# VH-VL binders against DNA-directed RNA polymerase V subunit 5C (NRPE5C), part 12

Target 1, 233 residues: DNA-directed RNA polymerase V subunit 5C (NRPE5C), of Arabidopsis thaliana (Mouse-ear cress) (q9m1h8)
Amino acid sequence: MEETMAEEGCCENVESTFDDGTNCISKTEDTGGIESKRFYLARTTAFEMLRDRGYEVNEAELSLTLSEFRSVFGEKPELERLRICVPLRSDPKKKILVVFMGTEPITVKSVRALHIQISNNVGLHAMILVLQSKMNHFAQKALTTFPFTVETFPIEDLLVNITKHIQQPKIEILNKEEKEQLLRKHALEDKQLPYLQEKDSFVRYYGLKKKQVVKITYSKEPVGDFVTYRCII

## First folded at step 4 (VH-VL; framework fv_ecleralimab)

Design a6 (from a3 with heavy chain L104W)
Fold by ESMFold2-Fast, scan of step 4:
Structure a6 (fold): chain C 233 residues (1-233), chain A 121 residues (1-121), chain B 107 residues (1-107)
Amino acid sequence: as target 1 above (233 residues)
Amino acid sequence: EVQLVESGGGLVKPGGSLRLSCAASGFTFSNAWMHWVRQAPGKGLEWVGRIKSKTDGGTTDYAAPVKGRFTISRDDSKNTLYLQMNSLKTEDTAVYYCAREYEWLYAFDIWGQGTLVTVSS
Amino acid sequence: SYELTQPLSVSVALGQTARITCSGDNIGSKSVHWYQQKPGQAPVLVIYYDSDRPSGIPERFSGSNSGNTATLTISRAQAGDEADYYCQVWDSSSDHVFGGGTKLTVL
């Protein structure tokens, strides 16, 4: 639904406007530093995503330049040092952990290793795995053994921040009370609202779950604000 | 690990009062919308009422048969849900369950074991 | 007020498929949840949002919802499936509504 409403045009053309000038993955001008640039972009997007989801993010991380990133993490960053752990702004006892995975295949043993690594992390409420390789079916199922939600993102999906496109509408995630009042006021069921698929890039960016509702406001002169609602399916 | 445990049930005469408690553990109680559901002996499930989280306004809603007689409250510091039952009638005889509302789905994913309230002369 | 209707009882032979219906006006526009209750025990959520299964619920349990009827389907029925089954919806005017319950007997 975001594709139809906000990015119906060719995504490639829009993205090229916000790409790093003239460089791209297929143009390996910086052969020695492409790995660190990839991690830099993905980590920056991850911090922006967490901020937008209501987590307490250090402004220094959001304003970090590629040069500064390389000074801290080097040309070949150590995966464990890239990890992000930040508290939820509304409830600091709840934390989210972002883990950058290597290029080796992710197996059930990899998931078990994560259980051991996070056993001392009190207050962990959610986790995001940034993937550089395929996760087999058994490993995917093993993620359900965590007592909180675990999301996965191919690193490619974090190389650009989709919410920074110039034509993005204003998006507000309704809380449960706001959703219920909307449905009661208009005598609606949530299935009667237009929907967004869980696989939608926007839905994944905000970590939205089934049955949440988003309010989308388009500001277009001269008609002014145009409001729509979407329920996640 | 995630548990709800009801207490406070017992025998009471018509017109009497009882207060039920529901102790929650293993989840962040303060964020949960909590419900009471009852079941008369040998009969079906009947929704009694609910209380929203304080961040969502802390308001209560009740089924028509109990509205004005029952009051739901919560103490987030004690992870406890309460049901104050006044002006009890014989038709209020039931096992009372506390239940947690599952996120955005209006379903009940965690239930207590129930506590029996018998209203009899 | 909104009302859900279930059959009082349904019988199924071991290994066969049981279907329990839940009827309500335009129920297809609502999200239906299903609960299993065994004697002396609290209800257990077995299907939510029409067709989704909670962790630990076997694939034999499935659901559908369209028009005026929602259905809980239990394939390859087992003796341990004997229980009362309740459907439930949220309605903007009636809040939470349960069906009357269906007793499933496995023969």
Scores: ipSAE 0.480, ipTM 0.816, lowest interface PAE 2.3, mean pLDDT 85

Design a60
Fold by ESMFold2-Fast, scan of step 4:
Structure a60 (fold): chain C 233 residues (1-233), chain A 122 residues (1-122), chain B 107 residues (1-107)
Amino acid sequence: as target 1 above (233 residues)
Amino acid sequence: EVQLVESGGGLVKPGGSLRLSCAASGFTFSNAWMHWVRQAPGKGLEWVGRIKSKTDGGTTDYAAPVKGRFTISRDDSKNTLYLQMNSLKTEDTAVYYCTTEWGYELYYFDYWGQGTLVTVSS
Amino acid sequence: SYELTQPLSVSVALGQTARITCSGDNIGSKSVHWYQQKPGQAPVLVIYYDSDRPSGIPERFSGSNSGNTATLTISRAQAGDEADYYCQVWDYSSDHVFGGGTKLTVL
């Protein structure tokens, strides 16, 4: 945003109005209904997840109905149009990109193509790949070549927002000083900090990283709040 | 690329004073916790002390052998770390390294300068 | 005060696996970090948090930590691996503690 470089690569934007108008036909009604619903659910969950992680998300995207989604993207949405690019609320210079991948197997070639595609994007500090196909070992390793964290989610993991199905606690990531003070207190009391696995669905939802310490606050009437801490391993 | 350059070492008599500097570049110095680690000639590494970032309180901590004699400070506007050494003893003779504890993880030293030699002798 | 003990020296044949130990009371409950130092040079972090490798450190370097002993393992040893190796932990009472160092010789 400070200066548009030559051909500034920017976040993929989502069109709010589609060009072709109404395109209802029996074939898309029969087969595309499942496809568009899957993308709708996954994209809605992704927006909710990003909001919960502190990104600036439009309320219109969070309240979008399936019918409205189909009006914008059609029964067979184009993958590039589904992409999400939103800034962090605390630092708008930092953006996250969510990329919806196709059904073809993801290979090192796929990862290299993605590198080229995003090479001109400025302010990108994290990326999420929504997968509809398996990634082989080499493709997974190639994700480490990005200069920021790249997370992957099988699309089926985003069809339901796990935080909406049970009462979820408030989550706060401790800063370095808070973490150090907590570790000193536990060491003084000869205690070990409890852990939470990196692959845990809760950890993945909030995008928590190995070695981060989180403060978890539970609220239940009439008892009130209680706090616990976990280290991600 | 991260660079740390120590300076100010030299020969000093027992009971004397000396101030070391460490010029930092290639990272956000103001966010880093900074440490001094020393190594006597032919011996192992020994932690001297640290100073936290100002956002984390800017507090200092010292190893027992130097507590009360050494003072660590920082100037974030100059990206420079300092070690003020007073009441120097012959056992303070060592190469002094400037090291970072940069990033979120605790208790290890990411980057090291090349060191500056302090010799305390009469 | 907390203390870490390392063997003074370890020898390994070219292409074989070297193991350098670091012993401390209940060290398995602490996080162990490892540094490589070549003559006349500053130390370089080679392993942090028991087993994690910094960017640029070969996969031949690995670490483990359990009980009273942490181990730095260097597989397929190269001539360029000759150096002093130091383990390091944080302790509430002693703060940052280094081992005495182990000289690795590649034969």
Scores: ipSAE 0.392, ipTM 0.798, lowest interface PAE 3.2, mean pLDDT 86

Design a61
Fold by ESMFold2-Fast, scan of step 4:
Structure a61 (fold): chain C 233 residues (1-233), chain A 122 residues (1-122), chain B 107 residues (1-107)
Amino acid sequence: as target 1 above (233 residues)
Amino acid sequence: EVQLVESGGGLVKPGGSLRLSCAASGFTFSNAWMHWVRQAPGKGLEWVGRIKSKTDGGTTDYAAPVKGRFTISRDDSKNTLYLQMNSLKTEDTAVYYCAREGYELLYAFDIWGQGTLVTVSS
Amino acid sequence: SYELTQPLSVSVALGQTARITCSGDNIGSKSVHWYQQKPGQAPVLVIYYDSDRPSGIPERFSGSNSGNTATLTISRAQAGDEADYYCQVWDSSSDHVFGGGTKLTVL
């Protein structure tokens, strides 16, 4: 009886006789649009994050629209094409790679495959994995086999830039000499600085590592600059 | 890959002098803070002194027992650390290790050489 | 001058847990590093900043530090763990200070 289904023109051959047109449309037309928008948002946030961490990011990537993204990557972006590889502004020999992972569970075998894929990438200093599934303990441990720091972000954490709607303070990571001078100047023992947890959203956004000390500067009236120091734990 | 190799140890009389060398390879030596640590036969580890990278001022610090007698220096062009020991005492008899302080590890020694024995006796 | 105290020796049965202590006044305010030294060999960093492990060090090695005592814990002890263990801190007046060392014997 080809009544409503034939008129609406969206039903699959395997759909039931009681299927409605909206269900057909969702399955065939909307799925790819949602996927590309998700990758677009996450990739845009990743670029913003890398810029804020001191990496050289092309302004065109920061201003890319969803329509432009879809023109380049399509409705179902190929994961390898989404990868970002940019140099550190202060030291162009050091590069960071952002890898978008698929929806399948991430295992030790997945990590080994990554080792092979990046073996020819000279100058890699750090890597970020954008996750769409959970990583088991063995896979997490396998990330330590890379000769550089590997961070992971659930893709959900990159759909919105947490720093975009607040005034950013000036954040400076102290080097070893500056950290020692700070301790000696204030007669502090190594662990007497105020702390920020490693799991803190700001710590993760800036890619701060355990035991690094950051100088945070806010501008305030009438005091002027307000400076505080935090050790990552 | 990453290695530290000490040399220059030997027998010396009390009041004498000796210069130790530590050859570094497999890492960017010029960025490293370098230390000397000693160990008397059958005894524990004792910090001797350090030299910071030239970028961080190239300053030196010494443990009280050796201050004024020992001098630490470095030659970044040769990836070599030195320990000049003067006015040696029998108490200075020890295996001398050179050690690298980790790049982001304030005060921790992540790489050590095999050590070189200095014996101070008459 | 700041001083770190370690027991002279600790014995542990194969497969059991060894605990090596390092005592110092308010050591919990300082970051403690631990080194393993096998006979005739140079020391090897096994724990840094109280509880962090260098790459290549088994998860059986862990550390803690609070109050006046830091502890190196070696779970599921193996024959190859037999060695001298040294704790180390930085002190503003004494610079780098090592403990006297603890000989671990695996029975």
Scores: ipSAE 0.346, ipTM 0.748, lowest interface PAE 3.0, mean pLDDT 85

Design a62
Fold by ESMFold2-Fast, scan of step 4:
Order: structure tokens, then sequence, then C-alpha cells
Structure a62 (fold): chain C 233 residues (1-233), chain A 120 residues (1-120), chain B 107 residues (1-107)
């Protein structure tokens, strides 16, 4: 059975998916607003990412064209209008907020201002900050003052959806009992559970956390589907 | 009421043998992976070995200090776990606990322990 | 051989927060379990899977695990919390590994 694969039995041949099918902002000498195109690409990728993480995303947002985006948000989009707030499909009371940050340095004061801005947003269980500037150590530490997980992405990381440029595997996060059963089975078979680094692009895309175990299903001709498991470190 | 009760401890001379028993009640013993953990007087906890359920192969594993001298077995019809200790050394003096592995490598239920003293 | 390191002792004032650490190479990738042992008694599981509490364990007990350090946190310490505390992990090469234990004294 291909249900579980030893890491050594899985041939990995990895080059950055960014090298293949990368779309670039200035490649075609776009004479329109570069700023609006950049936000359009990042926001579209963010919606695709949230959909893939199990959030309820409006199909209209996923199919929005650049010209339609510019009609709605203009050539210089107002950052607050770009924000995304969508509920988790399995539990609509839990929402995620995506905040687009400006180009000014992000400080502890910036984080405090964000607390005030979101104080009336009921049901927030996670947040993503899309960054256009570096965040110093004090600002990074201040993110821990939120009562939920806050992820950060440089806007450059959202200009291309890495999952669209390779064969997509099916990714499932194991619950506590499934993880326990798998680890017992691997111990019985003297198998080491392979790892994925926290910094890995796919790990970040799916918002996977340290110590989660992920079931990855690949579809492959002619042998059919095969399954592998990874622990996030 | 879920319980594990050890018995069979006592005083033995170096080179001697002793068999410990652990009586289980209040859960489906046959489905559980069972362990022995020991603690020398005034010292920390030390894993001794395990036996898996019959469904998971019924195999045994041992810590290096006891491998080849100790044997773990189980009798599911009697809900009893055993530890056969041979070629006992002074270093084997400890309270021996049986423990259930119900959760992921965690020991959720422990017996009260039985003291084994190896001395001349 | 995989090793877990704990401080020999930790003191905490009544009502204050105690933190007991358990250090191991890349321990954040493992599931850490914590046991409380009072004199003459069997160990009691107080935290499993890094941060989960068994039924009957008060909310004052919590756990975390990241990088090379796992931590057992006991908030609003009570006299009855005086005990030895052991961390434990499973390792593919070393099987079940216990830390050396930390004696918690509530002053």
Amino acid sequence: as target 1 above (233 residues)
Amino acid sequence: EVQLVESGGGLVKPGGSLRLSCAASGFTFSNAWMHWVRQAPGKGLEWVGRIKSKTDGGTTDYAAPVKGRFTISRDDSKNTLYLQMNSLKTEDTAVYYCAREYLLYAFDIWGQGTLVTVSS
Amino acid sequence: SYELTQPLSVSVALGQTARITCSGDNIGSKSVHWYQQKPGQAPVLVIYYDSDRPSGIPERFSGSNSGNTATLTISRAQAGDEADYYCQVWDSSSDHVFGGGTKLTVL
C-alpha cells in the first residue's frame, strides 16, 4: 500500500516553483498603476490562500480581473478598503482578517493602533499582516499581544501563487487522534516521520504550525495516488 | 474505576531472579500498550520496557540497561502484565511501576509501585 | 542517546507563577508530557501533547513547547503543588526519555 511512504523511498527533486510560470509586474511594460497591480496580485493570492485553508471566499473575488479591481479600488487603493475578513467554512463564528500595511516602518505604536482599529471586529480568531516594510524585533514581539495567531507575509511573497505552477497535492491536517494512530504505526514499522521546515513556502501558504502532522496525497500516472506524511518543524 | 496494582516485589540477592505482576481493571486491557517504569530510591524515573497489544503485534522493547535480563509478557485472559527479572544487580534496586500508554507516548494511568531491593 | 535537561529545583512564592523548563535538541518537534510526583506516591500525568490537561488537572497548569525548550507553567501556586516534576518524550532512537526531574518548593 502507498498509504505511508518512507522518506528515502520518495525521490525529491526540488527547484523553486517561482522559476516556472512566474508572472512579473513590469514584464510587459505595464503603463498603468504598478501600485494597483501589485495590490491586485497580492490580494488575489491571499483570497486563494484563504480558500485553500478552508475559509469561505466569494468566487467573485477569485475571478476579479485587474481592470475590474482598478474600477473598484482605483490606481492608488486605500489600504483599509483592501482588507479581507472571511469566516472559516467549518465554523462561521471564527473569522480571519488580512490587513495590508503601508510602506512606513512598523513599530510598537503601529501595533497598538491596529489593536484599536480591530476592537469592534467580533469573532476574529486569526490575522495576517501583508508587509511592505521591515518589522523590528519590538514590533514583532508586540504581535504576541493579540489573543490569536498573527502571521506576516512580505507582499512580494503573495505576488505569485506557488500552488498554481506545480502539480497540487491534496493536503490534510491530522487531528490529535489521527496523529497518535499514525505515530504508533510508524514506530511499529521502525519508520522515521519526515519533516517540512516552518519556513517552507507550502508550509507558510497553508498556515501550518510546528508539530502538526500533514497527510499529503499526490496524483501520479501511471501508478495512481500515493500518500506521504510530514511533521512541521 | 481504572486501576493498576503491582505485586511481587521484595528482597533478592545479586544474581537472583524475581517476577513482578500488574493486575489491571476498569479498562479493556487487551487493547492497551503496557510499560514498566522504575525509580531508584531518591532518583528519577527511568523507562524499563513495553509490550504492545496483540493487535499491534504483541512485541516487546527494552531499555539498554535491562535488555537480555528482563522479559515483559502479558496474559489478556487474566488482565495481567508481567516483568520477569533475571541476573539482578544492585543497580536494579527501585520501585517498579506498571503504566498504561493510552495517549501518544504518554502514561496516563500508573500503579502504586512495588519495591525491589537487590542486596546481599 | 537523546537527553532531556531540567533544573534540579525551582522555588515559587505562594500565589505566584512557577516555570519549569525541559531542554532537548529540537524538542519542539516532539510531543512533551509532564508528570507530578509527590513523596511516596506514583507519578500523575498533568500535561500531555505539550499543552493539554487530563480531566481533574486544574487550569493553573499549562504547557508550551518550541525550539529547544518545553515549559510547564503553574500559575497561582499552592502548597499542594510541591512535588517533583518530570518531562518526558518519545525518541525513535532512545524510546521513552524522562528528564532528571525538578523539585518545586512553594515558599
Scores: ipSAE 0.000, ipTM 0.412, lowest interface PAE 15.7, mean pLDDT 82

Design a63 (from a23 with heavy chain W102Y L104Y A107Y I110Y)
Fold by ESMFold2-Fast, scan of step 4:
Structure a63 (fold): chain C 233 residues (1-233), chain A 121 residues (1-121), chain B 107 residues (1-107)
Amino acid sequence: as target 1 above (233 residues)
Amino acid sequence: EVQLVESGGGLVKPGGSLRLSCAASGFTFSNAWMHWVRQAPGKGLEWVGRIKSKTDGGTTDYAAPVKGRFTISRDDSKNTLYLQMNSLKTEDTAVYYCAREYEYLYYFDYWGQGTLVTVSS
Amino acid sequence: SYELTQPLSVSVALGQTARITCSGDNIGSKSVHWYQQKPGQAPVLVIYYDSDRPSGIPERFSGSNSGNTATLTISRAQAGDEADYYCQVWDYSSDHVFGGGTKLTVL
């Protein structure tokens, strides 16, 4: 018999949970404009994410209301108009591009078309694809042909900014030099640090790479600050 | 696409000096930590030293056998890595490779073809 | 200084599995990378971070790292796999350390 891949069940975040913030409010949501609202939420979260990663983001984009978004992009936004391209604050020559993909399956041809579309975008050092459909295996492999890291996010993962829904410690991403200094100071290898998985929502939000280290500072009075480190595995 | 090409190797007398170059193309050179790795004829690979990206401080580190004699530098405007070798010894005879350690990676993902340095009469 | 030990040579029959070891004190706490070098050529990365494979490297190449020994495994060995193989780690005191290299002969 043919062997099938031992995959776990599909679907995550399907379980409905009642947020304490909704309380007794149980209203019928706006059934019209669901598409534009989804893009609005995802794009707003994307800008917040890029700001938090150190990119130069226009404050007007962060304060945009749903009504204003619909005035600019309409009820059925054109995908190319939703794209975000912003420079890194510390090095303006390095830019990141966020591309919103359509509902059609993403294939190798889709990825190759994207190569052509961005061929004249000088300074592009990273890209994020916001997905509304699954990528087949070949399309996923084709993402490695870009000369920079390409991340993917299901649009559902960007409908809520996860950093706004938990207690926020101060997060600092150590550069390579800072990590080496930490390891040398404590005579440690990176595998000896507590770890976070690449698939962790927090890790994905900050676009952390395997082997990066984050410094997490918790503020607690009267005890003061408590510092911990995590290595991405 | 990614290419590293070493040049400047040759025959040098003991006590002499030689400067190697490594021309990089196909990637953002300024993001890379660049390394020199050598291999004596018929022997294994030996790390020589590195220069960090400007973002990570642009500092250099050297293996004990070459510290004080070799200097690594880079010119990001020319996408070129250099190795200045002074007070050369016969033990420095080797093929010298430049190698890339890109961004937050900790391995050498691309290597040049190497340039032979022979320290002898 | 930190030291990595590899066997000088390993032989494998065509189509069989070759295993090349790299021994070091508590090497399982370090990330091991493997390079293939054919005569007259530059080294090529074949495994990084213990077991990850670069694009273009066939699935026949795999790696593991635990305790005091890391292993590069080459299944269904081909004539073209004949080469010298080097393991490499970063160490907080010794920086980048290479093993002495193992010559793989495909019979």
Scores: ipSAE 0.362, ipTM 0.753, lowest interface PAE 3.0, mean pLDDT 85

Design a8 (from a1 with heavy chain E103Q)
Fold by ESMFold2-Fast, scan of step 4:
Formats: sequence, C-alpha cells, structure tokens
Structure a8 (fold): chain C 233 residues (1-233), chain A 121 residues (1-121), chain B 107 residues (1-107)
Amino acid sequence: as target 1 above (233 residues)
Amino acid sequence: EVQLVESGGGLVKPGGSLRLSCAASGFTFSNAWMHWVRQAPGKGLEWVGRIKSKTDGGTTDYAAPVKGRFTISRDDSKNTLYLQMNSLKTEDTAVYYCAREWQLLYAFDIWGQGTLVTVSS
Amino acid sequence: SYELTQPLSVSVALGQTARITCSGDNIGSKSVHWYQQKPGQAPVLVIYYDSDRPSGIPERFSGSNSGNTATLTISRAQAGDEADYYCQVWDSSSDHVFGGGTKLTVL
C-alpha cells in the first residue's frame, strides 16, 4: 500500500508557469469584498508556510498581488479553486494538499466527502484544512481515518505571517539518534531542555509535533548565529 | 516573454572543442536550475547535464557519456548558461537544447530552439 | 541504468482517443512527465507529475501512472496533436531518463 487506495490522481494546483487568465487591466479595487481579501491573505501565508517547511512553491504564487488574485479567482472565490497542492523539495513524490473549508459546520459527512474527493490523489503525504467554521468532536476523530497527518488552521491564524515580524529562524528537527544524544548530554549536566507548547503559533506554523526536539538557529547580523533547542510538549 | 536562445553550434572535427551559450530572458535566471538536453538527428531526447542555482550550491551533474569531457557553467550577471564541449566524438552530433527545470520538480518547462553541433572529419 | 520503453508509433482517427504508453520497472513509484515535439520545434511540456497539466494545455490531455506503465491519453484528437511524444522520469541512479519517443499520426 505504497500508493493511495486509488492509484489515480491529479493535483491541478501546481503550475509550471503562472497565468492570471486574462489581459484584464484593473486599476481600482472598488469591489471585491472582505472575503476575497481574507482568502488572498490566508492563501499567501499558506504558500509562505509551505515554502518554509521545505515544499516547492511557485514564486509567482508568492508574489501574487491582491488585484491579480481577484482577476484569477474573482470577488467570491470558489473554495475548490483555492486548493494548494505542492511537492516536497527533497522528495517530489510526497505532496501536501491545503483545502479551504466553507462556513458550514464541519461534520463527519464533510470529512467523508473529502475522502472521496482526494481518493485519486497519488503521493499525498499530508493535508491542511483551513477552517471558517467549528469542527465537532466526531469530525475531529474522523480526521484520524486519513493515512497521513491532517492539520487544521482557523483562517484567522493565516491572515498574517507571524515570521515576517520577527527574526526568521532556521528550524531543524532532530532525528531519533540526535535527540537521544542531546537528552543524554543534558541529563549528565543536570540540565532541563526548554519546551514549546503545541498550541504556540510558531510550533503550528512549522507543523511541529509533540515529543519532537528542534534546533533553532537565529542569525543576527553582525553578532552571528544563536542556537537553542526546544522540546515540543 | 520567457525565452531561452542557444548559440555557438557548428561543424567541428573529432577531438575538437566547442562552446555553446544560452541567453535567458523574461525570468530571474539566477534562481533557476538549468540543463542541457541533446537530440541526435532522427533520434530521441537525451539528458546531458545540469547546473544548480548559486543559492543551491551551484553544483553540476553530468550524464555518463559526457562526464569528464563536458563542463557546464553559468554567468548570472549576463543571464547566460554555457556548455564547454571537449574531446568531441562523432556520437556527440546532435541538436543541443537549453532547458529550465520547473522549480526543482525534475521537469523541464521552458526550452530553447536548439543549436546544431556536427562532429565530422 | 533505468530504462523507459515507448511504442515507436501510434495512429488515431480524428475525434478519437489516442493512448501512448511508457513502460519502466515500477514506474508507478516515479513521477512521469510528458513532452510534445513537433517537427523542427523544441519540446513542450504537456503533462507533469503523472497527470497534472501546465497552464495552457487543453483538458483533452491527461495522464496516469500505475505499476509498470504510465499512459498519456489524448481525447478528441485533432490534426494539430500530430507530433512525437516523450515520457521522462528522474531516477536517483540514472538522473533524468527519457523514453525513446512515440510518433502520433492523426488519420
């Protein structure tokens, strides 16, 4: 079962070149509600987040302006058209899918529909749901039926990229051997490893999971690099 | 307006040398991984080699038939890719295409029109 | 070294569906890309990652990849589809590998 349950698949959100679809010249942003701006901001942040996690993102998507976004998706974007599907730079066979959910409450039926929609997507390795509505307990449990990790983000959490307003760190997840060596060294020195909570915005942005140990490098010119370690709890 | 234009092809004797150029325009050349792909007359496509962007280390890789004889380089200030061909053999006769790799996805999204290299006595 | 095998030629009638195969050991575990080349012209990417279409490529072009065979499908074939078609994969040992090419003739 190395492939999906359905071996067929088509991820149409990944493009070789960006095309804004028209020769439209919109000078003024008179129309286009708060809704199109919210989707634009959230989708831009999602692309930046995926790039920072090591996924291959089209530079045209990262540089897309609000006017260009509205030319492509309209003032009331169709949710299925907003989806993002991009491969890992280190392993192009592994793809991540970002799904924008509607304002209706998310139920087990919604999750089952999503299973059907993605059944033909070969190479899907992770999924992110961007939420505009509450997910009940049963729907949350139904997310565990996917063969990969599914993360959720309220759309409000993606309207601003938190990393743009702080010094950008380099994040490295330690493997099992590296983690064990670090923990043994700390035990020998009677030291406690500092921690970050799963709910922290930083942890969620990089998709870090409970029990992982991460090496964080801050580059502060001209003083040089500052290195620290954190355990996710 | 994204464009790749090859030049420098011609007739050369076996054992000779030739340098091909590929002029890029309409995109940020310095960020792109660039490749050479060749096609012998009436034959299929054959990958020759690549050069990564400077930010990704600027390293080169070559197909076995050309390794040690061909050298790929780039000049980002001139938006130009080069292929230095040494110790040319008759089996190197081909149209040589300059190609851009589609953002590290192992696919070639933009190709030049090619330049013909004929190795003959 | 990794090898891709394509039929030398395929014929299709106007308006009918053409299928071009690309065979390789466990090719279903690799990402397959397809290129169209018309006489005297450079190749054009028509399918990437097994089944995805670049901007500007008609919906009539689709792809699949499973087991030992990848397939490029061209529905409602048009005269302008007549060309050579090449499949391509990346392999860790052989790097970029192209199939031998298939000449599509539209009758």
Scores: ipSAE 0.000, ipTM 0.399, lowest interface PAE 20.6, mean pLDDT 81

Design a9 (from a1 with heavy chain E103Y)
Fold by ESMFold2-Fast, scan of step 4:
Structure a9 (fold): chain C 233 residues (1-233), chain A 121 residues (1-121), chain B 107 residues (1-107)
Amino acid sequence: as target 1 above (233 residues)
Amino acid sequence: EVQLVESGGGLVKPGGSLRLSCAASGFTFSNAWMHWVRQAPGKGLEWVGRIKSKTDGGTTDYAAPVKGRFTISRDDSKNTLYLQMNSLKTEDTAVYYCAREWYLLYAFDIWGQGTLVTVSS
Amino acid sequence: SYELTQPLSVSVALGQTARITCSGDNIGSKSVHWYQQKPGQAPVLVIYYDSDRPSGIPERFSGSNSGNTATLTISRAQAGDEADYYCQVWDSSSDHVFGGGTKLTVL
């Protein structure tokens, strides 16, 4: 984490470790930029996630550097300016909105304010809230008042794109026909389909829903490729 | 057979330096993210740091207690991971394990048997 | 910094079910991995991604994770299950975090 790393790198009596110059450079380079770097990383991951979910994402957003980000949004970005609104490639009338929330506690009043802010957004069919604070149970329930699916991600979950690992498993969402064929095969073999939890990082990244089935292909040396299937619960 | 073998541990005085090696075999080392994890005598596991594959940028990250004093490097031509430890403190006394990160999972699926580093006067 | 809390020790009778907990703030939103370490040996991954088993790990080992608590469950405990067990998560701020470890004794 940037906040922890920057504090460790500070030359002014932050850590009890001997200062070799590298620590001072890290803090100096990130002066006024810890928050900016967090938003940059989270927003970049959000765009990559949306692209992977089939949304139309501008290549310029995916290739934006930290320096360019700071030139556009400043060292202390305004949350409303960080918002992402992009259409689905297969159906451009359907849009998704990504909202970056502040550090203040998220309450039912916060959810009401969000309803008002998006009231004129025609074509919105999904929303993602990027959180910097905890949502109480009542605020979580209030998300069900939206006429579409609202997902939440702690900002920490978006600082690294989990799909960028070199040995990433290949994940494919089965369509209705493929799912039915697999379930028939399992029934004939007297087998149960294994489960994958809704809270799982891959499930959340791809926005998978309960009852969907995914095909996961792993590449593990030296055994080679192996395939498994999971039903989201 | 997939294995990791650490070497280079021993006795060293406070303020001294020591270099650990980890020899990898049975898998494509150049594609793996590699880590060092330590365990003080009778204590729990503590993450020390990592080095990513060259494909993923070859960058390093360190736990706060060792940052600025320890350096992780790799030699893919020799299938070897290194930990250079400088300005050693008594609290660095531990068994040091080399570990491979299982792709995408942030889990350690292969561990070496460890090498003991004792920092004492 | 993110912290994981485990009980220092758990006892289980031979053939019975042992449960080892790992507590952390909103740990249910993270992926939890579990390691077994026997005296003088390196840790061995026994559960990854909350509930999945690596090849070679007996089906007696299972895991769950929700809310603020993750649990490693060892059914039909055997003498050979005596070991220290560590939970572990990745956190964007604290990187890899291990619990303090739980010593399992099979009576």
Scores: ipSAE 0.000, ipTM 0.411, lowest interface PAE 18.9, mean pLDDT 81

